# VHH binders against Iron-regulated protein A (irpA): the designs that were tried, part 25

Target 1, 312 residues: Iron-regulated protein A (irpA), of Synechococcus elongatus (p12608)
Amino acid sequence: LITNQTIQGFVDQVVVPSYVSVAAGATQLEQALQTYQQAPTAANLEAARQAWRVARDRWEQTECFAFGPADSEGFDGAMDTWPIDRQGLKTAAAQPVEQREDSRKGFHAIEELLFAATEPTLSDRQHLVILATDLTKQAQGLVTRWQQASDQPAYRSVLLSAGSTDSAYPTLNAAGTEIVQGLVDSLSEVASEKIGGPLETQEPDRFESFVSRNTLSDLRNNWTGAWNVYRGQRSDGVAAGSLQQRLQQQHPVIAQQLDQQFATARQALWAIPEPIETNLASPRGKVAVLTAQTAIAAVSDTLERQVLPLVQ
Below, E stands for the ipSAE of ESMFold2; O stands for the ipSAE of ESMFold2 at other seeds; V2 stands for 0.75 times the mean of E and O plus 0.25 times the DockQ between their complexes.

## First folded at step 13 (VHH; framework vhh_ozoralizumab_d1)

Design a2 (from y05 with W99Y; at its last look DockQ between E and O 0.72; V2 from the best seeds 0.68)
Fold by ESMFold2, fold request of step 14:
Structure a2 (fold): chain B 312 residues (1-312), chain A 119 residues (1-119)
Amino acid sequence: as target 1 above (312 residues)
Amino acid sequence: EVQLVESGGGLVQPGGSLRLSCAASGFTFTAYAMYWVRQAPGKGLEWVSEISGSGTSTKYPDSVKGRFTISRDNAKNTLYLQMNSLRPEDTAVYYCAKYRRYPHAFDYRGQGTLVTVSS
């Protein structure tokens, strides 16, 4: 099922452009926070908050390929640890960010200082710039690790070498397994943890981006990222050699089922009223959230039970 | 399916040494950082070491720094923990783990291996 074209498209049309986009968003967030620190107007605060949402959108589309450097070199932890240590974050201003635990930096640490109060304090504004500079460094580091060789090969090269018996992916199917498992893990996490946790506990602050009321956008971007990996590109259409195209050719019943399940999940996710964090208070809101949870789980289940065996 | 199988635990006296092993399968081992965590009876889970996918970066909490050494053999898909100068407070079930992205925590799956440090 998996070809060299499948892997190359995944890397070159989805993964690398996505990480470049994240780094650009992190850079813009850093700049917006520097501007806000220097001129702490309401307009500059709103610009910084919007820049965080944009960077967050881009990051959330990468969740289904958080293997390799994102995991093996700790970039995901440094950028996206949740929950954070809220009390430790408030006292951490004296701590060099490079030496901090992951629970005191990254997107959610920035979220806390930027959104939790009506406006950040002077100390918060200084701290936010430090955190955003580190976030930019981490995002750029991910791009570098995928695109450039150093003491280790570029991860693009690691995946494109699939099929060599000495590589991390000694067969094309080993790389295919990584790609499909990434889809399964991301979507099952959305259903069981990101949605399921708050539903089970009935605690709105269990939603990942509760502080900014950004959780629904996160979930929609998780879906978009998975959809892009499945189709092999970030634009509309179906890329040649993509997982979707290969399934259409070799297993059209599975492809039809999966295409429909993705569409149903999208429809359910986009039907949830904003913000998701208030939907546990009403029966209609709970039904909308539960419907989306069920639809996303169905995509993950089909990928795991029917697609994953085809690449193993 | 991801499998993590720990071994090497046992009964040792204070000041003694043990080497724990973790056999990993079902995933591309080098693509992931690995961790040792421990749980004393009736207590919560405690992180005790981490190692990058390549093995070139390691981290330890102050409670074990200088006494424990994490390592990995990527050709054998095996993670190790060398434990020296063992203390009674090191008594726990030790698990090897992967990073869990959400909520960010440790993904341990094996039965663990019991380390008992007692006179």
Scores: ipSAE 0.734, ipTM 0.893, lowest interface PAE 1.2, mean pLDDT 93
Fold by ESMFold2 at other seeds, look of step 16:
Structure a2 (fold): chain B 312 residues (1-312), chain A 119 residues (1-119)
Amino acid sequence: as target 1 above (312 residues)
Amino acid sequence: EVQLVESGGGLVQPGGSLRLSCAASGFTFTAYAMYWVRQAPGKGLEWVSEISGSGTSTKYPDSVKGRFTISRDNAKNTLYLQMNSLRPEDTAVYYCAKYRRYPHAFDYRGQGTLVTVSS
């Protein structure tokens, strides 16, 4: 099922452009926070908050390919650890960021200082710039690890060498397994943990981005990232050699089922009114959230039970 | 399916040494950081060590730093923990783990291996 074209498209049309987009968003967030620190106006605060949302959107589209450097070299932990250590974050302002635990830096540390209070303090504004500079460094480092060799090969090259006997992916199916498992893990995590946890406990502050009220956007971007991987591209259409196209050719019933399930999940997610955190207050809101949970789980189940065996 | 199988535990006297192994399968081992965690009787899970996918970066909490060494053999898909200068406080079931990104937790799946440090 998996070809060289499948892997190259995944890397070159989805993964690398996504991480480049994240790095650009992190850079813009850093610049907005620098401007806010120098001129702490309401307009600059709002611009910084919106820059955080844009960077977050881009990052959340990468959740289904968080293997390789994102995991193996700790970039995901440094950028996206949740929950954070709120008390430790307050006392960490003087600590060099490179010496901090992951729970005191990254997207959610920035979120806490930027959104929790009506106005960040002078100390918060200085701290925000330090955090954003580190976030930018991590995001750029992740791009570098995929595109450039150093003491380790570029991860692009690791995946594109799939099928050679001395590769981390000694067969094309080994690379295919990583790609499909990433889809399964991301979508099942959305259904069972990101939605399921708060819904089960009835605790709205258990939604990941509760502080900024950005959780629904996170979930929609998780879906978008998975959809892009499945289609092999980030634009409309279906990429040649993509998982979707290969399934259409070799297993058209599975492909048709997945296409419908992705569409149903999208419709359910986009039907949830913003913010998702308030939907736990009413039975109609809970039904909308439960409907989305069920629809996303169906995509993950089909990928796990029908597609994953085809690459193992 | 991810499988993690720990071995190498046993009874050892204080000051002694022990080497734990973890056989990994069902995933591309080098694509992931690996961890040792432990659970003492009646206590919660405690992080013990972390190693990057390539094996070039390691981290330890103060409680074990200088006494424990994590390593990995990526050709054998095996994670190791060399434990020296063992203390009664190190008595626990030891697990190897992957990192779960949401919610942040250690993802261990094996039965673990019991280390008992007692005179």
Scores: ipSAE 0.711, ipTM 0.883, lowest interface PAE 1.4, mean pLDDT 92
ESMFold2, look of step 13: ipSAE 0.692; ipTM 0.876
ESMFold2 (binder alone), look of step 13: mean pLDDT 82; pTM 0.828
ESMFold2 at other seeds, look of step 13: ipSAE 0.643; ipTM 0.857
ESMFold2, fold request of step 14: ipSAE 0.656, 0.573; ipTM 0.866, 0.827
ESMFold2 (binder alone), fold request of step 14: mean pLDDT 83, 83, 83; pTM 0.840, 0.833, 0.836
ESMFold2 at other seeds, fold request of step 14: ipSAE 0.669, 0.611, 0.608; ipTM 0.867, 0.851, 0.845
ESMFold2, look of step 15: ipSAE 0.587; ipTM 0.822
ESMFold2 (binder alone), look of step 15: mean pLDDT 83; pTM 0.835
ESMFold2 at other seeds, look of step 15: ipSAE 0.612; ipTM 0.846
ESMFold2, look of step 16: ipSAE 0.626; ipTM 0.841
ESMFold2 (binder alone), look of step 16: mean pLDDT 82; pTM 0.825

Design a3 (from y05 with A105P; at its last look DockQ between E and O 0.92; V2 from the best seeds 0.00; counts 0 for: pae O 3.0 > 2)
Fold by ESMFold2 at other seeds, look of step 13:
Structure a3 (fold): chain B 312 residues (1-312), chain A 119 residues (1-119)
Amino acid sequence: as target 1 above (312 residues)
Amino acid sequence: EVQLVESGGGLVQPGGSLRLSCAASGFTFTAYAMYWVRQAPGKGLEWVSEISGSGTSTKYPDSVKGRFTISRDNAKNTLYLQMNSLRPEDTAVYYCAKWRRYPHPFDYRGQGTLVTVSS
């Protein structure tokens, strides 16, 4: 099922452009926070908050390919650890970011200082710039690890050499397994944990981006990232050699089922009214959240039970 | 399917040493950071050490820093934990683990290997 074209499209049309987009968003967030620190107006606060949401949107579309450097070299931990140590974060301003635990930096540390109060303090504004500079460094480092060789090969090269005895992916199917497992893990995490946890406990602050009320956007971006990987591109259409196209050619019944399940999951996710964090209070909102949970789980189940065996 | 199989646990005197091993299969081992976690009787999971995919970066909590050393052999798909200067509070079932982002940090672990530190 998996060809060299499948792997190259995944890397060059989805993964690398997504990480470049994240780095650009992190840079813009850093610049917006520098401006806000120097001129703390309501307009500059709003611009910084919007820049955080844009960078977050881009990052959340990368959830289903958080293997390789994102995992093995700790970029995901440094950028996206949650829960944060809220009390320790407030005292950590004097601590160099290189010495900090992951729970005191990254997207959610910035979220806490930027959104929790009506307006950040002077100390918070100084701290936000430090955090955003580190986020930008991590996001740029992740791009570098995929695109540029150093004492380790560029991860693009690791995947594109799949099938060579010297590759971490000794067969095309090993690379295919990584791609499909990433989809399974991301969507099952959305259904079972990101939605399922808060729904079971009935505690809205168990939603990951509760502080900014950004959780529904996160979930919609997780779906979009998975959809882009499945189609092999970030724009409209279906890329040649993509997982979707290969399944349509070789397993059309599975492809039809999966296409329908993706569409049903999208409809259910976009039917949830913003913010998801307040929907636990009403029976109608709870039904909308449960409907989305079930629809996303169905996509993950089909990928795990019917597609994953085709690449193992 | 992901499999992690721990070994090397046992009974040891305070101040003693043990070396734990973990055989990994079913995934691309070098693409992931690896972890040791432990569970003392009646307690939750505690993170014990982390090693990067290449093996060049390691992290430890203060409770074990300087006493425990994590390592990996990527050619053998094997993770190790060298435990020195063992204390009774190190008594636990030790698991090797693959990191998970949310909400539990560890997605996969084996059956574990029991370490008992007692005189």
Scores: ipSAE 0.452, ipTM 0.771, lowest interface PAE 3.0, mean pLDDT 90
Fold by ESMFold2, look of step 13:
Structure a3 (fold): chain B 312 residues (1-312), chain A 119 residues (1-119)
Amino acid sequence: as target 1 above (312 residues)
Amino acid sequence: EVQLVESGGGLVQPGGSLRLSCAASGFTFTAYAMYWVRQAPGKGLEWVSEISGSGTSTKYPDSVKGRFTISRDNAKNTLYLQMNSLRPEDTAVYYCAKWRRYPHPFDYRGQGTLVTVSS
């Protein structure tokens, strides 16, 4: 099922452009926080909060390919650890960020200082710039690790050399397994944990981005990222050699089922009224959340039970 | 299917040493950071060490720093923990783990190997 074209499209049309987009978003967030620190107006606070949401949107589309450098070199941990150490974050302002535990930096550390109070303090504004500078450095580092060789090959090259015994992916199926497993893990986590946890406990603060009220956007971007990987591109249509196209050609019944399930999950997820964090208070909102959970789980289940065996 | 199999545990006197091993299969080992965690009787999981995919970066909590050394052999898909100067409080079941971001950081872990430090 997996060809060289499949892998190249995944890397060049989805992964690398997504990480470039994250780095651009992180840079804009850093700039907005620098402006807010220098001129702490209500308008600049709102601009900084919006810049965080934009960078977060872009990052959340990368969740289903958080293997390789994102994991092996600690970028995901540095950028996206949840939960954070709230007490330690307050006392860490003087601690060099590159020496901090992951629970005291990244998106959710910025979220806490930027959104938890009505207005950040002067100390918070100084701390936010430090955190955003590190986030930008991490995001740019992740792009570099995928695109540029150094003492290790660019990760693009590692994946594009799949089938060579010198690659971390000695067969095309090993690369295919990584791609499909990423989809399964991301969507399963959305259904069972990101939605399922708050639904089971009836605790709105169990939603990952409760502090900023951004959880529904996170979930919609997780779906979008998975959809882009499946289609092999970030724009409309179906990329040549994509997982979707290969599946349509070789296993059309599975492809039709999966296409339908993605569409149903999108409809359900976009039907949830914002903010998702308040929807647990009403029966109608709870039904919308449960419907989305079930639909997303169905996508993950089909990928795991029917697609994953085809690449192993 | 991800599979992690720990070995090398046993009974040792305080001040002694043990070397734990973990055989990994079912995933691309070098694409992931790896971890050792432990669970003392009646306690929750405690992080013990972390090693980057390349093996060049390691981290330890203060409780074991200077006494424990994590390493990996990427050609053999094997993770190791060298434990020196063992103390009774190191008594635990030790697990190797693959990071999973949400909800439990160490969902992908093996069955564990028991280390008992007593006289």
Scores: ipSAE 0.527, ipTM 0.807, lowest interface PAE 2.3, mean pLDDT 91
ESMFold2 (binder alone), look of step 13: mean pLDDT 82; pTM 0.822

Design a4 (from y05 with K59R; at its last look DockQ between E and O 0.96; V2 from the best seeds 0.00; counts 0 for: pae O 2.1 > 2)
Fold by ESMFold2, look of step 13:
Structure a4 (fold): chain B 312 residues (1-312), chain A 119 residues (1-119)
Amino acid sequence: as target 1 above (312 residues)
Amino acid sequence: EVQLVESGGGLVQPGGSLRLSCAASGFTFTAYAMYWVRQAPGKGLEWVSEISGSGTSTRYPDSVKGRFTISRDNAKNTLYLQMNSLRPEDTAVYYCAKWRRYPHAFDYRGQGTLVTVSS
């Protein structure tokens, strides 16, 4: 099922452009926080908050390919650990960011300082710039690790060498397994943990981005990231050699089911009114959230039960 | 499916040494950082070491730094923890782990291997 074209498209049309977009978003967030620190107006606060949402949107589209450097070199942990250590974050001024535990830095540490109070304090504004500078460094480092060789090969090269006896992916199916497992893991996390956790406990503050009320955007971006990987590109259409196209050609019944399930999941997820946190307060809102959970789980289940065996 | 199988624990006197092993399967081992974590009787989970996918970067908490050494053999899909100068407070079940992205936590799924340090 998986070809060299499949892997190249995944890397060059989805993964690398996505990480470049994240780094650009992190840079803009850093700049907005620097401006806010220098001129702490209401307008600059709102611009910084919006820059965080933009960077967050871009990051959340990368969840289904957080293997390789994102994991193996700790970028995901440094950028996106949740829950955070709120008390430790408040006392973290004595810790250099490079030595700081993951629970005291990254997107959610910035979220806490930027959104939890009506406005950040002077100390918070100084701390925010430090956190955003580190976030930018991590995001840029992740791009570098995928695109450029150094003491280790560019991860692009690692994946494009799939099928070579000396590759981390000694067969095309090994690379295919990584790609499909990433889709399964991301979507199952959305259904079981990101939605399922708050629903099970009936605790709205267990939604990941409760502090900024950004959770529904996160979930929609998780879906978008998975959709991009499945179709082999970040825009409309179906990329030649993509997982979707290969399934349409070789397993059309599975492909039709999966295409329908992706569409149903999108419809359900986009039908949830903002903010998702208030939907736990009413039966109608809870039904909308449960409907989305079920639809997303169905996509993950089909990928795991019917697609994953085809690459193993 | 991901499998992590720990071994090498046992009873040892204070000041002694043990080497733990973890056999990994079901995933591309080098694509993931690996961790050792431990759980002392009646206590919560504690991180004790981290190693990058390539094996070139390691981290330790102060409680074990200088005494424990994490390593990996990527050709054998095996993670190791060399524990020297063992102390009674090192008594715990030791697990090897992957990183779980959400909620962010250690993904340990083996039975672990018991290390008991006592006189």
Scores: ipSAE 0.610, ipTM 0.838, lowest interface PAE 1.8, mean pLDDT 91
Fold by ESMFold2 at other seeds, look of step 13:
Structure a4 (fold): chain B 312 residues (1-312), chain A 119 residues (1-119)
Amino acid sequence: as target 1 above (312 residues)
Amino acid sequence: EVQLVESGGGLVQPGGSLRLSCAASGFTFTAYAMYWVRQAPGKGLEWVSEISGSGTSTRYPDSVKGRFTISRDNAKNTLYLQMNSLRPEDTAVYYCAKWRRYPHAFDYRGQGTLVTVSS
């Protein structure tokens, strides 16, 4: 099922452009926070908050390929650890960011200082720039690790060499397993943890981006990222050699089921009223959230039970 | 299916040494950072060490720094913990772990290996 074209498209049309986009968003967030620090107007605060949402959107589309450097070199932890240590964050301003635990930096540390109060304090504005500078460094480091060799090969090269017995992916199916497992893990995590946790406990602050009211956008971007991997590209359409196209050719019943399940999950997820955090308060809101949870779980279940065996 | 199988624990006197091993399977080992965590009787999990996927970066809490060394053999899909100068406070079940992406937490799956340090 998995070909060289499949892997090359995944890397060159989805993964690398996504990480480049994240780094650009992180840079824009850093610049907006520098401007806000220098001129703390209401307009500059809103621009910084919007820049955070844009960078967050781009990051959340990468969740289903958080293997390799994102995990192995600690970038995901540095950028996206949740929950944060709120008490430790309040006292960490004097601690160099390089020495901090992951729970005191990254997207959610920035979210806390930028959104939790009506207006960040002077100390918060200084701290925000330090955090955003580190976020930019991490995002750029991820791009570098995928595109450039150093003491280790560029991760692009690791995946494109799949099928070599010397590779981390000694067969094409090993690379295919990584790709499909990433989809399964991301979507099951959305259903069981990101939606399921708050729904089970009935605690709105268990939604990941409760502080900024950005959780629904996060979930929609998680779906979009998975959809892009499945289709083999970030633009509309279906890439030649993509997982979707290969399944259509070789296992059309599975492909039809999966295409329908993705569409149903999208419809359910986009039907949830903003912000998702208030939908636990009413029976209608709960039904909308449950419907999306079930639809997303169905995608993950089909990938795990019917697609994953085809690449193992 | 991700499998992590720990071994090498045992009874040792204070000041002694042990070497723990963890056999990993069901995932591309080099694509992931690895961890040792421990759980003393009646206590929660405590992070003990971290190693990057390539093995080039390691981290330790102050409680074990200078006494414990994490390493990995990527050709054998095996993680190690060399424990020297053991103390009674090191008595625990030791687990090797992956990082769970959401919520961020240690993902340990094995039975662990018991280390007992007694006088």
Scores: ipSAE 0.579, ipTM 0.829, lowest interface PAE 2.1, mean pLDDT 92
ESMFold2 (binder alone), look of step 13: mean pLDDT 83; pTM 0.832

Design a5 (from y05 with R100K; at its last look DockQ between E and O 0.90; V2 from the best seeds 0.00; counts 0 for: pae O 2.03 > 2)
Fold by ESMFold2, look of step 13:
Structure a5 (fold): chain B 312 residues (1-312), chain A 119 residues (1-119)
Amino acid sequence: as target 1 above (312 residues)
Amino acid sequence: EVQLVESGGGLVQPGGSLRLSCAASGFTFTAYAMYWVRQAPGKGLEWVSEISGSGTSTKYPDSVKGRFTISRDNAKNTLYLQMNSLRPEDTAVYYCAKWKRYPHAFDYRGQGTLVTVSS
């Protein structure tokens, strides 16, 4: 099922452009926070908050391919650890940020200082720039690890050499397994933990981006990232050699089921009223959230039970 | 499908040494950083060590630094923890783990291996 074209499209049309987009978003967030620090107006605060949401959107579309350098070299932990250490964050300004515990930096540390109060303090504004500079460095480092060799090969090269005994992926199916498992894990975690946790406990602050009220956007971007991986590109259409196209050719009944399940999950996610954090209080809100949870779980289940065996 | 199997625990006197192993299967081992975590009786999970996918970067909390050494053999898909100068407070169930992107927590798949340090 998995070909060299499948892997090349995944890397060159989805993964690398996604990480480049994250780095650009992180850079814009850093610039917005520098401007806000220099001129702390309401307009500049709102621009900084919006820049965070844009960078977050881009990051959340990478959820299903957080293997390789994102994991093995700690970029995901540095950028996206949650929950954060709120008390330690308040006192952390004297610590070199690149040496801090992951719970005191990254997207959610920035979220806390930028959104939790009506207005950040002068100390918060100084700290926000430090955090955003580190986020930009991590995002750019992740791009570099995928695109450039150093004492380790560029991760693009590791995946594009799948089938070689020198690659971490000695067969095409090993690379295919990584791609499909990433989809399964991301969507299963959305259904069972990102939605399921707060729903089970009835605690809205268990939603990951409760502080900024950004959780629904996170979930929609998780879906979008998975959809992009499945169809092999970020733009409209279906890429030649993509997982979707290969399934349409070789297993059309599975492909049709999966295409419909993705569409049903999208419809359910986009039907949830904003913000998701208030939907636990009403029967209509709970039904919308449960419907989305069930639809996303169905995508993950089909990927795990019917697609994953085809790449193993 | 992911499987992590810990072994090598046992009873040892204070000041002694043990070597733990973790056999990994069902995923591309080198694509992931690996961790040891432990749970002492009546306590929560405590991070004990971390190693990068290539094995070139390691980290330890102050409580074990200088006494514990994490390593990995990527050809054998095996993670190790060499524990020296063991103390009674090192008594715990030890788990092999990998970082899970959400809920941003350690993910471990075995029963763990019990280490008891007592005279």
Scores: ipSAE 0.602, ipTM 0.835, lowest interface PAE 1.7, mean pLDDT 91
Fold by ESMFold2 at other seeds, look of step 13:
Formats: C-alpha cells, sequence, structure tokens
Structure a5 (fold): chain B 312 residues (1-312), chain A 119 residues (1-119)
C-alpha cells in the first residue's frame, strides 16, 4: 500500500510545510509579545492573544506526526506539555528557560500568563517574551531537524530512505506503520482523552486549553492535521500516492468508509457550540460533544482495525 | 502493539551495582525518547532518567546524577540503566517508559523490575 511517493508526499507536502508554518506562527507570537511588552495597550494585548491562537492552530495540525524529533529530541514536551505547573511557573521567572522542566514553558505556560488574568502584569509581560523566544527556538529547531543534517541525518532523509538496508524504517511498510499509527494515536487521544477525560470527570478545566477557551479550535485542528496526512497534502484534493489515493485504488470499500467517517467527524466537531469548556454541563452541549467523540473514535478505529494491518 | 519488558532487578547491598534492561517492541524504537521511572514502596512515581532517540543526550535528577547511567542499543531495541553506588532509598520497582503525549506523563506498560537495596 505504501510507496516511495506516499512517504515523499507525506514529508514534503504535509510535515515539513506544517512545521515551517508553526515556526512562522511562533515568530509572529514572539514579535507580538515584544510589542505588547514595550507598549502594553489593550490593542497590543489582543494582538498577542490572537497571535497565540494562530500559532496554536498551526501546532495542533502537527499532532499526528509527533514521532521522530518531536518526541526523540524533546520538542513536543518543550512546546506542548500539559498540565503545566502553575505554582512553579509563578516562581520560575528568574529561572533560565533552558533549565526549566517542560511543565514551566511552552504553549500552555504562555497561555496561562497571557489569558488567565484580564491583563498580564509587568513581570508577566517580561516573562512572556522569554517564553515566546524559547517557543520560537524550539519550533525553528524542529524544522531544522527535519530539513538539515548535522550529527544526525535530517529526518526527511530518514523517512525517504525507507526500504534501504541502513534505514530506521527497513521497509516501506515500516514507514507506513509509523504514519498510520500516528493518525490512530492522535485521533484516539482526541476521543478518549481530550474529550473523554473532561466528559467522564465532568471537570471542564480538564479541557486542554481551558484557560484561553481554545480547546475546540485545538480539536478541529487535530482533525485537520489528520485529514491532511490522509490526503497527502494541505490543500484541497487528493495527492498522488497519498494514503487516501492508495486506499481508493487497492481497498475502495475501506477508503469510502474512511472518507465518510472523516466527513462525519468534521461535521460533528464543527457543530459543537463555542465554548466547549462551558457547554459540557448542558444536555445539548453534552450530546454535541459525545457525538463528536464517537465520530472521531470511529475514524481511529477504522484506521487501526482495517488500515494498520495493511501496512504491517 | 507497544511492549516494554523490564529485567535485571534484584537484592543488592548498599554501595552495590545493578544493570537493568528493557526490551522494546511494537514501535520504531529510535524515533522516541525513552525513560526510566521508579516507584518506591508507599511513594509516588519518580522520574529517574531520560535518553534521546539517538542516545546522544541524557538527563538525570539530582538524586541519581553521577550514579546512574541510561543507555540504549538501537540495533537491539533495548534500553539500559546502569545503577552504581546504590542506596537504600533507591529501593523501588523500576519501569522503562515512553512519553505519553496527552496529558504529558510517563507511558509505562511493563510489570517493572524490583530493585531492593538492603543489608
Amino acid sequence: as target 1 above (312 residues)
Amino acid sequence: EVQLVESGGGLVQPGGSLRLSCAASGFTFTAYAMYWVRQAPGKGLEWVSEISGSGTSTKYPDSVKGRFTISRDNAKNTLYLQMNSLRPEDTAVYYCAKWKRYPHAFDYRGQGTLVTVSS
């Protein structure tokens, strides 16, 4: 099922452009926070908050390929650890960021300082710039690890060498397994943890981006990232050699089911009223959230039960 | 399916050494950072060491730094923990782990291996 074209498209049309987009968003967030620190107006605060949401949108589209450098080199932990250590974050302002635990930096540390109060303090504004500079460094480092060789090969090269004797992916199917498993894990975590946890406990502050009320956007971007990987591109259409196209050619019943399940999950996610964090308690909000949870789980289940065996 | 199987625990006197092993399967081992964690009797889970996917970067808490060495053999899909200068407070069940992305926490799946440091 998996060809060299499949892997090349995944890397060059989805993964690398997505990480480049994240780095650009992190840079814009850093610039917005520098401007806010220098001129702490209401307009600059709102611009910084919006820049955070844009960077977050881009990052959340990368969840299903958080293997390789994102995991193995600690970028995901440094950028996206949740829960954060709120008490430690308050006392950490004097601690160099490179010496901090992951729970005191990254998107959610920035989120806490930027959104939790009506207005960040002077100390918060200084701290936010430090955090955003580190986030930008991490995002740029992740791009570098995928695109450029150093002591280790560019991860692009690791995946494109799949099937070669000396590859971390000794067969094309080994690379395909990583790609499909990434989809399964991301969508399963959305259904069972990101949605399921708060639903089971009835604790809306267990939604990942409760502080900014951004959780629904996160979930929608998780879906978008998975959809892009499945189609092999970030634009509309079906990329040549993509998982979607290969399934359409070789397993059209599975492909048709999966296409429909992705569409159903999208409809359910976009039907959830904003904000998801405050609609958990209402019967209509709970039904919408449960419907989305079920639809996302169905995508993950089809990928795991019917697609994953085809690449193993 | 991801499997992590720990071994190498046992009874050791203070000042002694042990080498723990973890056999990993069901995933591309080199694509992931790996961890050792431990749970002492009546205590919570404690992080013990971290190693990058390539094996080139390691981290330790102060409680074990200089005494414990994490390593990996990527050709054999095996993680190791060399424990030297063992102390009674190192007594625990030791687990190897991946990182759970959400919520961020250790993803340990094996039965662990018991290390007892006692006279």
Scores: ipSAE 0.585, ipTM 0.833, lowest interface PAE 2.0, mean pLDDT 92
ESMFold2 (binder alone), look of step 13: mean pLDDT 83; pTM 0.830

